# Designs tried in a protein design chat: VH-VL binders against q960a1r229to459. Part 2

Target 1, 231 residues: q960a1r229to459
Amino acid sequence: LKGDRIELLLPKNIDQFKKFKKDRTVISSGLITRFVSTRNPKEFSQKWISTKYVKEFNEITVNKDSVVVGAALNIQKMADTLTSSLSINIGKEIDSFIQKFSSPQIANFATWTGAIISGAKSSLSVSDLLILFNVLDAKLTLLNNSGELTQVAIEEFAEKKLFATHTIVNAIFSRSLTGFLFCLKLGETSEQDSTNFNFAALVGNQVSRIFVGLGGQPKRLTSLEVHIDAL
Short names: E, the ipSAE of ESMFold2; O, the ipSAE of OpenDDE; V2, 0.75 times the mean of E and O plus 0.25 times the DockQ between their complexes.

## First folded at step 1 (VH-VL)

Design A08 (framework fv_axatilimab)
Fold by ESMFold2-Fast, scan of step 1:
Structure A08 (fold): chain C 231 residues (1-231), chain A 122 residues (1-122), chain B 107 residues (1-107)
Amino acid sequence: as target 1 above (231 residues)
Amino acid sequence: EVTLKESGPALVKPTQTLTLTCTFSGFSLSTSGVGVGWIRQPPGKALEWLANIYWDDDKYYNPSLKNRLTISKDTSKNQVVLTMTNMDPVDTATYYCARTQYFDWLSPFDYWGQGTMVTVSS
Amino acid sequence: DIQMTQSPSSLSASVGDRVTITCLASQGISNYLAWYQQKPGKAPKLLIYAASSLQSGVPSRFSGSGSGTDYTLTISSLQPEDFATYYCQQYHSYPLTFGGGTKVEIK
C-alpha cells in the first residue's frame, strides 16, 4: 500500500526545533539515522526532525577561554576549528589523529555528533572520537524534551546514556588546556577504520588525563594520572 | 591497506542458490560505523545495489530482490556472505563487494573488490 | 525508489577537451551523490563523494557540482587514461541506486 509517507521537519533555529521536536525522531544531516531510528522504519514513527539547518547547531564560537562547536557540523570542520583555536601541540595531534581516524568520506560529511553517539552506544567497538573527547575534557550542551538546556561532561553523557533522552546542541572545549596530547590506535592508517584498542593522553604541567579503549566506553587511568602529575 | 576479494562459483544452473563470500583486510566489521555491501553488473549494463551489512549486524536489501537475498557476516574471519536463491539467466553478472560506512547517514562505496563473474545457464 | 538518470549515455572526445556528464535524481538527494570511474574489465573506483568532494588520489582535473536533483561531473582536460564509463550513485536513502552510466571514448 501507499503508506510510505514520511514527515520531515527542517527547523531553522533552536526555538523552532524545541517547538516541533515533541514525539519526532532526530536526524543530524541525512534522512535516516540508525542510532535514533529503529531497524524497521515501516513499523515505527514516520515523523522526523532534522538538526541540519538549525542555526545554533551550525555555529562556531571562539571565546577567550573556550571554543564551541555546533552539533550539526562535520568531523573535519570540528577538527579544523580545534586545530586553529587550541594550543599548537594539542591542535596538531587532533588533526593528525582525525586524518587517521577515518576516510575523507566520513570526516567531510558525517557529523561529530553522530560519531560520538555511535561510540557511546557501542559495547564492543572502540571509538576514536569518543576517546578524543574524553581526553580533551569536552562538555556537551544538551536539550531535553521539555526544552531545557544543560551542560554535562562527555564521560557523564556516555555513562548515563543521555543520547536516549537528549539532543546534543554543541560541544565545548577549554582553551586553557596545555601540554602534550598523544593519541594512538591499533591498526592505524589514513584509509583504515579498524581499531582493536585506542589510547589518549594529555600530559600537562598541572594535570594529566589518560584514557584507554578496549571496547565500549573508554576507561580513565586515574592511578597513572596521579603518578605523572607527581613528577 | 584496504582490500576486498569475492569468491564463489563461476557457473550456476537455473533454480539453484548462489553463495558468494567477500574476504577483506585492512578494516574490521567490529569497528563502529563500518559496513560491506554487494553490487552486481550484468555484461554491458549498469551497476545494481543488492544488500548492505554493518558492524552491528544491521542489514538492508534491495526491495526488488529481498525475498531472494540473505546477507551475513563472520567478524572474526573478516568475511561477508551473500546468498541468492532461485537463480535465473538474467542474474548473470559480475558480483562485487565493497566497503561503506555509516555514522548518522549513508556513505558511498570507497573500496571495491575485483569482482567475480557468475554465469547462469542450463 | 530514487531513479538516477545520466546524460549522455556515451560521448567521444579528444585529449584536452572539457567533458561534462549530468546526473538527474527523481527527487532531492541533498548532495548525497558519488561519482565512480570504471575502466574496461575493472571494478569501479570512487572519484567524488558528497557531490563535490574529491576522493584522495584522484587528479584535480575531475570535479563535481550540483545540488537538489541536478548534478554534474566535469573533466577539465581529458587525458588518455580517462577512457572509461562513469556512474553516479545516490546514497540519500535505501535502496541505493546508480545511474545508467556514461561511456567516454577518447578519439
Scores: ipSAE 0.006, ipTM 0.514, lowest interface PAE 9.6, mean pLDDT 82

Design A09 (framework fv_axatilimab; at its last look DockQ between E and O 0.27; V2 from the best seeds 0.00; counts 0 for: pae O 12.1 > 2)
Fold by OpenDDE, look of step 2:
Structure A09 (fold): chain C 231 residues (1-231), chain A 129 residues (1-129), chain B 107 residues (1-107)
Amino acid sequence: as target 1 above (231 residues)
Amino acid sequence: EVTLKESGPALVKPTQTLTLTCTFSGFSLSTSGVGVGWIRQPPGKALEWLANIYWDDDKYYNPSLKNRLTISKDTSKNQVVLTMTNMDPVDTATYYCARSEEYRKALAESLFHGYFDYWGQGTMVTVSS
Amino acid sequence: DIQMTQSPSSLSASVGDRVTITCLASQSISSYLAWYQQKPGKAPKLLIYAASSLQSGVPSRFSGSGSGTDYTLTISSLQPEDFATYYCQQSYSTPPTFGGGTKVEIK
């Protein structure tokens, strides 16, 4: 789509994406559902780049030891992939957790990347996906302006505000995780996203991972992890 | 410890069939995601992938050689066998077997070959009259 | 098939030197790239996978970078045991294909 106010680009591959990204701003890694335009195109020209059709951003790869989900996937697709690819004691909980996350409509249209970024930008929001990624020790593959790919922890992504300078390409989840996943969401409403508390715990793994979200970014409960691992 | 070892004839006549056996230890082809591949290298030249077989008996061949190649496994013996028909002097090379891994696209069920993390020492095969 | 072009085909370097080898794919391989080291009479050894991931047991002086079609193997400080031939390999599509190799020789 081309116009005086916005331009929408749908790159087909990472090279084309890099080319399009030059002198443009990435707005969405998923399907464009709403157009944002300026009233005065002389003052600002918004360039939209969607990664929906970029193969590298739109693929699911299940490896022996890892699952890789492309940035352009919707939340439901991501969740389904994890549910089917991780151990049953983890995957089922993910499925359950995501079902409480949002309406099916939102889950089917919104990208997990969008949710991650939105959560990371907010100091007040309790992001379900952020806490899930944290407890699963997920890694993000990021593309910088120079075209280099790096992998970072989700904590680093949020802390360093890498969403401002990097593009999420995919997320990597370990298939080697053992134990049980427990997720708790309080204040959930289907209509108003009134979540004010999240809790996620992976126990029975080599190292327990426990995170809590209380009106903000997820916090790791290291002392509790140590206690649990000592039991 | 993971080990692989190639065995077979060192000399093959033109038009004959080459049969190579890879015997491995330290891993099993019953393990999900595990595969074994064959790669050859002519003297002083680059590497060429020939075929892979995986735990679920999926088989993949180099398209340029597909009609000449057959790969099979015996999981109980930890062996993979490669046969190559109609051998020619141009097929003279060191033949390696190596462990690989499988990854798939969940939606399209497309398979990609992983990387070869463990290799046999290789066996030199000369095709000559 | 995806063609992998390595450059240079050979180079001379001294111990302690920074060495850079490049691999160009005929199309994007989405970082599905590995680097191997091969010494004479030996099988290749996996050094780097997924473009930048260091294989277990490989010294940290080895690193990989790149994306799309362009990839680089770097040896930060060349050691005596590093004189060998290096190959890149794409695993993005079947058949997996290897580069032509780069021979690192002693100056």
Scores: ipSAE 0.006, ipTM 0.523, lowest interface PAE 12.1, mean pLDDT 83
Fold by ESMFold2-Fast, scan of step 1:
Structure A09 (fold): chain C 231 residues (1-231), chain A 129 residues (1-129), chain B 107 residues (1-107)
Amino acid sequence: as target 1 above (231 residues)
Amino acid sequence: EVTLKESGPALVKPTQTLTLTCTFSGFSLSTSGVGVGWIRQPPGKALEWLANIYWDDDKYYNPSLKNRLTISKDTSKNQVVLTMTNMDPVDTATYYCARSEEYRKALAESLFHGYFDYWGQGTMVTVSS
Amino acid sequence: DIQMTQSPSSLSASVGDRVTITCLASQSISSYLAWYQQKPGKAPKLLIYAASSLQSGVPSRFSGSGSGTDYTLTISSLQPEDFATYYCQQSYSTPPTFGGGTKVEIK
């Protein structure tokens, strides 16, 4: 049939997702923000796949070394999982920081995956969730077009623009993270003072992770980390 | 070094209640993500999972055993207790407790219980008149 | 419940042989599968988890593979201590279920 319609596929598990995925566009949150092109008939007739109902993407796994958060879970569920699974000092700061950049209404609706991809794509705006993942040394499990799974650091995901070629399956956080987490977000103080700034630092036993956001992707302050770790 | 050991009666009469205790060392059930499960094996047959309890006191039971099972923990004593009511000769088996290293949960329910990485030696329970 | 079917139920092999045993799930279990070794009169021992991850302390001659519904355990060069019964277990859905076992006997 000739037509301009897009069919939405709703796989129920990762094996169905793999079978449907090859050469098809993926919708992480089920929200359709914009079509890239409406003039190409082949783009109009392609099938889109939602990750929203894939069982494995809606799961939380806690083990002794790590906590794993499925790609389709919302920001609040991710935050609650991290708060209950990571050290008390880190968990308290995560909860506090998320409340500063995301209202309860947004956090209970928006997926963390959507927020991370949006942040990684941005060239101008700071991303509070992306800087949080950076400071926590998050790993992402990614699925490529050949059905292969790989794990990458969040910094590599953002730097290499892997959102263009891979589907996020889950995020992995180490339960061995120790120390104090400090996060900061600055708001606009006047109509002429557009503040485009965030900061996150994790300072532990001879391991420091320090990031600043001035627009676009967070910058790692490696020289400052080396200096602090030497103390 | 992780160790688990089962204790309880070797002989139970039909209709009686079985109580088994698992005593462990080398880990704590206050550690997030850790659980202890009970698995049984009738003579010459396959393994059958009975119940799991986790660090946060979440409890899961094999649905086929129709509310005969109760699992509880005493984190301070490093013990997990399994109770099974209305024992029958078909319940004759070796009963094992084992540490569960991984816990996975869906939004509304657990989808799986992970792997059993360390096992007790097992205790043989015979149900006979 | 997810049914796990192992094949063969038993096999005879000699030291040095390559041994392969299979496990079939009644529905996809997305690689949430473990393999256990049980010697007569002893408790099971975890060999492989997540279909292909070798448990710490387990010899490298043991390996696991598979996806979806079909999984295999391979022993590349059978040793005398490997004569045992092997069980697969799915951890994809509650209740976790075990295969019927594969007894590896001396030829």
Scores: ipSAE 0.005, ipTM 0.531, lowest interface PAE 10.1, mean pLDDT 82
Fold by ESMFold2, look of step 2:
Structure A09 (fold): chain C 231 residues (1-231), chain A 129 residues (1-129), chain B 107 residues (1-107)
Amino acid sequence: as target 1 above (231 residues)
Amino acid sequence: EVTLKESGPALVKPTQTLTLTCTFSGFSLSTSGVGVGWIRQPPGKALEWLANIYWDDDKYYNPSLKNRLTISKDTSKNQVVLTMTNMDPVDTATYYCARSEEYRKALAESLFHGYFDYWGQGTMVTVSS
Amino acid sequence: DIQMTQSPSSLSASVGDRVTITCLASQSISSYLAWYQQKPGKAPKLLIYAASSLQSGVPSRFSGSGSGTDYTLTISSLQPEDFATYYCQQSYSTPPTFGGGTKVEIK
């Protein structure tokens, strides 16, 4: 809206992104986040760097034991990839659950990383994507400010607030998951614009994973998992 | 154990169409992420990639040759077929098929290809009158 | 296309020597690089994938390193069976492309 100075870099690969990301606000493919001063923003240049054209952030990798989805993909493309790359019983439930998450237009526009970061930051919201990532034991590849890559579990990303110091590069899902995925979400309205409660369970895998979303980070129900696995 | 074997004619005449078959065992093209590619090597020269086909029927061709190449698969027979039209003496080479276990796609750029972890023994194709 | 430049084109070394072969990409390939060994009359054999990961069944004397545009294959103690031509290949973008090869001869 205002005539402030804006600098936007459009790197084409992760090496360029690493070189130029320092001191800049990262913009996902469908979301703009401004870097602001605690003073008067009109007195300071606003600096952005985009993930939209970075090859590695738009990459999908399917190999024998894992599927890797780049950080700049929209929610629908991530869902389609997981549906086709995981077992049919898991994939069908992912597809069904994501359709309830948001309208098809929003799912084709919003990035999965934007949704994950929003969910990880909030102590009040119930995030559907965050519980899905937890139940599927997702790992994130993160880029720190020194340009180094590390892999962390989705739980650690939220617990340690790594969204404040790291850039998400991709998510990694095991293709060795077996059994059946069950997902439930309850909202205040049929508009799918909020969720008051959600639940996700992967049963019949080597170790069951069961989570409940009541606000903030999903809570793992380890006592229930032990009981179910004993059956 | 993973094996691949190329079959097809050892001699073709200029302008003819070459058809090569890769028959493989020890893996299936029904497995997600798996592909088979064709690579050739002219005598005494470097390797040149021709085409890949993946489990989901995605197909990729060397841009410099794409108007001459067709790749297809028959998953039930464990076969991949490469057809190359309008053969010329410069196409004389050993032709290899090889497994590619990593399927990569960059939605904002050209697609990636994986590594070739198992190769056939190769078949020499000579193009002459 | 991403051009792959190998150096040297050939070399001679004695059994037990440490041998290094370099591969330079015309742009960053982010460690999407493989190394192959090819003996005369034989198909190439994958040695190293993802720049530094050793393929199963390959002797541990082979190692790979590098990042960005610069990559190296190292044979820590050359053996008589290592006489071969070595190729690098990028798998960063289509078309995958190969280096020109490095012929290693044992003195």
Scores: ipSAE 0.256, ipTM 0.697, lowest interface PAE 4.9, mean pLDDT 83
ESMFold2 (binder alone), look of step 2: mean pLDDT 89; pTM 0.926

Design A10 (framework fv_axatilimab)
Fold by ESMFold2-Fast, scan of step 1:
Structure A10 (fold): chain C 231 residues (1-231), chain A 122 residues (1-122), chain B 107 residues (1-107)
Amino acid sequence: as target 1 above (231 residues)
Amino acid sequence: EVTLKESGPALVKPTQTLTLTCTFSGFSLSTSGVGVGWIRQPPGKALEWLANIYWDDDKYYNPSLKNRLTISKDTSKNQVVLTMTNMDPVDTATYYCAHSFYEDLGYGMDVWGQGTMVTVSS
Amino acid sequence: DIQMTQSPSSLSASVGDRVTITCLASQGISNYLAWYQQKPGKAPKLLIYAASSLQSGVPSRFSGSGSGTDYTLTISSLQPEDFATYYCQQYSSFPYTFGGGTKVEIK
């Protein structure tokens, strides 16, 4: 799919994506519809590359020890995948929490990747999806400008601002997570500023993960984790 | 270029069923993230959202109209049909269909049809 | 249902004026707000989505701002073609709801 007037590339596999990514802006399958539907030669001022036909961005893989969710998938598909593949208690809480910060319409169309990047970019706003990924110890598969794939923890992705230099390919969640998950969103406002709070805790038999969002990146409560794990 | 056009009867009697068809071009309702909505506007009044249908056949209705609405799509014909039962003079309005697009936090209805005026009278 | 209140319901302005229209939601809508322009006898036209994102082809004199429950549409220098009725719409939750409209008319 190319022509003299088309500035959108539609690679069909990861190798083509790596070769042609360069300085191009990455778009998901939904954004392609907008781009195509508003197609006007005079509006093509940017270089775009699509993830729509690249398997790695669109796949869901449930393995014995992990579940992998492609970067182009929407929030609801991610939630459904986690709910069906993780423990019943953890899955129920994920479903409940997502319903509190995302309407069905938005969850069925917005990519989890877009929401994570938005949350990681903010220095003031609280991000509910980001704190959820933090408490679940999510790993991201990232592609750099040299075509290299690496895996990083969600905390590292946010702290090092890797969204500026890398493309997210997928998220990886451990199926060995144990214990119970508790998530809380405080405040009703869409501002997601410092007056809003969120909280997520995974209390396991061996280890606990506890985060609080007060604005910007979620803060890990390591002292509280150590105290609880000692009990 | 995305275009949508509404069609249906200009005059409906009270208690009858209204059927409106939205015929579109320039996009496919099989494409992920794409939907079509119906909105109405009584003469001189504000816009009122009625229903949306999406690429995966997911449907949403305005609850104030309590089961009077049915929305369906025929992807092969590029058509979306809205049915509204038990019409009343208060339902007199211009009815619009619109292209809906939601991705990476979403946004509103970006391309609208010209609208079709439906008058409900005896 | 989320109620959308627009103010003012109408205003008079001259070409070159800065015009501000406000939209208040009855609960937080997380920037899921669109602004539309409607001229007499015509369908609405999308101007702004996600509270502050300018739709392709819309002049840069239009801008949106706000967060939480309080949103604003600004026209920095009103042009003759801008005399119209403006509507806000939330798409944060079902059912989608519109404001009552603000008519911008010639002084």
Scores: ipSAE 0.000, ipTM 0.448, lowest interface PAE 13.9, mean pLDDT 82

Design A11 (framework fv_axatilimab)
Fold by ESMFold2-Fast, scan of step 1:
Structure A11 (fold): chain C 231 residues (1-231), chain A 121 residues (1-121), chain B 107 residues (1-107)
Amino acid sequence: as target 1 above (231 residues)
Amino acid sequence: EVTLKESGPALVKPTQTLTLTCTFSGFSLSTSGMGVGWIRQPPGKALEWLANIYWDDDKYYNPSLKNRLTISKDTSKNQVVLTMTNMDPVDTATYYCARLYYGEDFAFDIWGQGTMVTVSS
Amino acid sequence: DIQMTQSPSSLSASVGDRVTITCLASQSISSYLAWYQQKPGKAPKLLIYAASSLQSGVPSRFSGSGSGTDYTLTISSLQPEDFATYYCQQLNSYPLTFGGGTKVEIK
């Protein structure tokens, strides 16, 4: 980079990340290739740390009852992992949903963590990836500023705005989910467009999960879940 | 198992260009986070950092010497080359190449033996 | 540029002595500091990284401490092989800068 002094750390594992994360801005890129505008001339260095090459943030683990997807993986890699490890019906719908609602350019470039955080921050836009994580009952492994790891439900992550204080390490999906997944998105492209919404339903043997997004956080439709589970 | 070795001319005349090659083994500059730097030391004086190059071809130069320095790599040959133009007797020094890696252990962890370059008529 | 000031520039000590070398940075370097040992005619050897982490294979009598702008290298019980010049280096920002060195001489 030109003229500016940037210290970028590229830790190889989570222990290195923990030790050197303090006072550093977390990025998912290996290197910052774009210019950073000088906002405050009193600052002489930018301190950055990347998640891109941290082993634990790039791991995929398929266990008997769960699948774990590292935080640094892009949306397409996450989708491919889920389609190969969850039931065939659920996997096909995930692949279809991602293809319909995320361009190949975005899916192969952007991390799923970036999309989840963006969705959790927004009060005005419908988040396709966030509703998918809600319907799949995703859990997130989070790292706090004290170096402690915790697991939270995706709903708790969004509700408590944990993106402000925690780094996402991975997402955990249950392989015990069965049934039919259905995802839908409706919207318009005009500036008059106030009819953006998405819908995701997982209808299983004993448990149904149904969510609707009308802007902001997806809402769970518990009454409808009760009626479907009774059938 | 990791080694670095500097090579180049032992004697350079004033105004000439110096070219030094660092040949290494036991690691690759294809590995994300890996870099190689050049450091020099005039006889009886302190260490002075010159330049770094990283796996992605990102380059950093000492500003006091930037207009004279060029660093490049050939990943397939495991070599890093430093070129310094317009040599002056004050540039007489032992030149080292050393490995660095961004992470918890960010430092020059393994050094070459050094090559002495004398700038004289 | 971050200036690294080492003190003392030289010291004389006997085998078994506790030796302390200090390094002062002109601005905070957030513990991104390394210590190197250099024996005459040899390349520098990394002793300590991240201000306080001992490099693999380095004797436990070497230790580093400090934070912000003030850092210290301590040799708890000086051995004959420890007579050398020691350098600190900041790795917080470019250009990377070294201290002026501290020569540890035999009394």
Scores: ipSAE 0.000, ipTM 0.417, lowest interface PAE 15.9, mean pLDDT 81

Design A12 (framework fv_axatilimab)
Fold by ESMFold2-Fast, scan of step 1:
Structure A12 (fold): chain C 231 residues (1-231), chain A 120 residues (1-120), chain B 107 residues (1-107)
Amino acid sequence: as target 1 above (231 residues)
Amino acid sequence: EVTLKESGPALVKPTQTLTLTCTFSGFSLSTSGVGVGWIRQPPGKALEWLANIYWDDDKYYNPSLKNRLTISKDTSKNQVVLTMTNMDPVDTATYYCAHIGYLEYSFDPWGQGTMVTVSS
Amino acid sequence: DIQMTQSPSSLSASVGDRVTITCLASQDISNYLAWYQQKPGKAPKLLIYAASSLQSGVPSRFSGSGSGTDYTLTISSLQPEDFATYYCQQYKSYPWTFGGGTKVEIK
């Protein structure tokens, strides 16, 4: 680690984080572990700021009407939190969906924040986690360069590419969300088709949220008309 | 849609310097956790990793070639450039650039590749 | 440097067969392993990352397993389009290293 030009700041609270963020790269424990374990220390050369000791990035708060998941938590911890705090039908589908699309190595290592940002930028593969957040009507608490905290819908975050100018602090999910969650991921159906898509729907008696992804940002559908074939 | 495309000379003479440019779209090298790598493949042989560059300008080189390789990025142009000095006929290969994602930490997608032949 | 040894170097199998390709690392790589498919004249395509995570859009007949130094790519029911060379790659430490490749021929 000597003379390799690495600078890692470890703020202890949100005010110190706001003060020292500047042009520094935000690192969570998962990303630090990956880069430290896979890289030669003599070649490190950048300015990093950790979220590890800042309460807001690491907290899980279950309120009567909402659940808050800090940005530094891994995918599995986020999924466990939602499974235990949302309705049983929604929770079971979340657990199933995560197991289908994330290995234990990834889910216990990578942050949900990293997966969301990666997904918002990539159109080669539809982000499974991004479409899940869309169907669950997730809101993100964001920190801008001026130290201001704002809340935005996940749809707005992706559409306006707010990852370029903001740091994600946490995600907020409604506990009043009801109905049955259905998630479907279809890959290549034939050699010539080569089309990937994801579909997620939350269906209740008077509420429906429907999203489809075809290799880009998930698109919300206003209505769903299903023609059930005998097949 | 994430796409990458390699460009550079198809023919290089021994001792000359090779400069390859990777032009990409669908992502930014300002994004935390994202990188671009270069890989080559001599005709009929295995893949060989050359160099990686990341969002934070962190650079990694294959030690067997380190004194010959330079990797750099131009974030405003969405380009990554690889330079290799003192080219030799054994450096004849198809050269690829590829995206390194935060979640995968693996190469996906790859550019189509550009064939570089080194001969007198 | 971490050496990656693939076996076999080539194999021939019939459509519908279960095919297994092995990758041996010279030291523990903690599941930091990717598998790629390369069809003749084309760029490689990522199949599996983190030893067992299936990349989006890759058919479910492909699976990865293993831990420590021993890893396996399995194709549960070989299809004609699976004619290709397969490579493993470790990303535990720099330099990143690839295996020598396994050529799968359908005959």
Scores: ipSAE 0.000, ipTM 0.483, lowest interface PAE 13.9, mean pLDDT 81

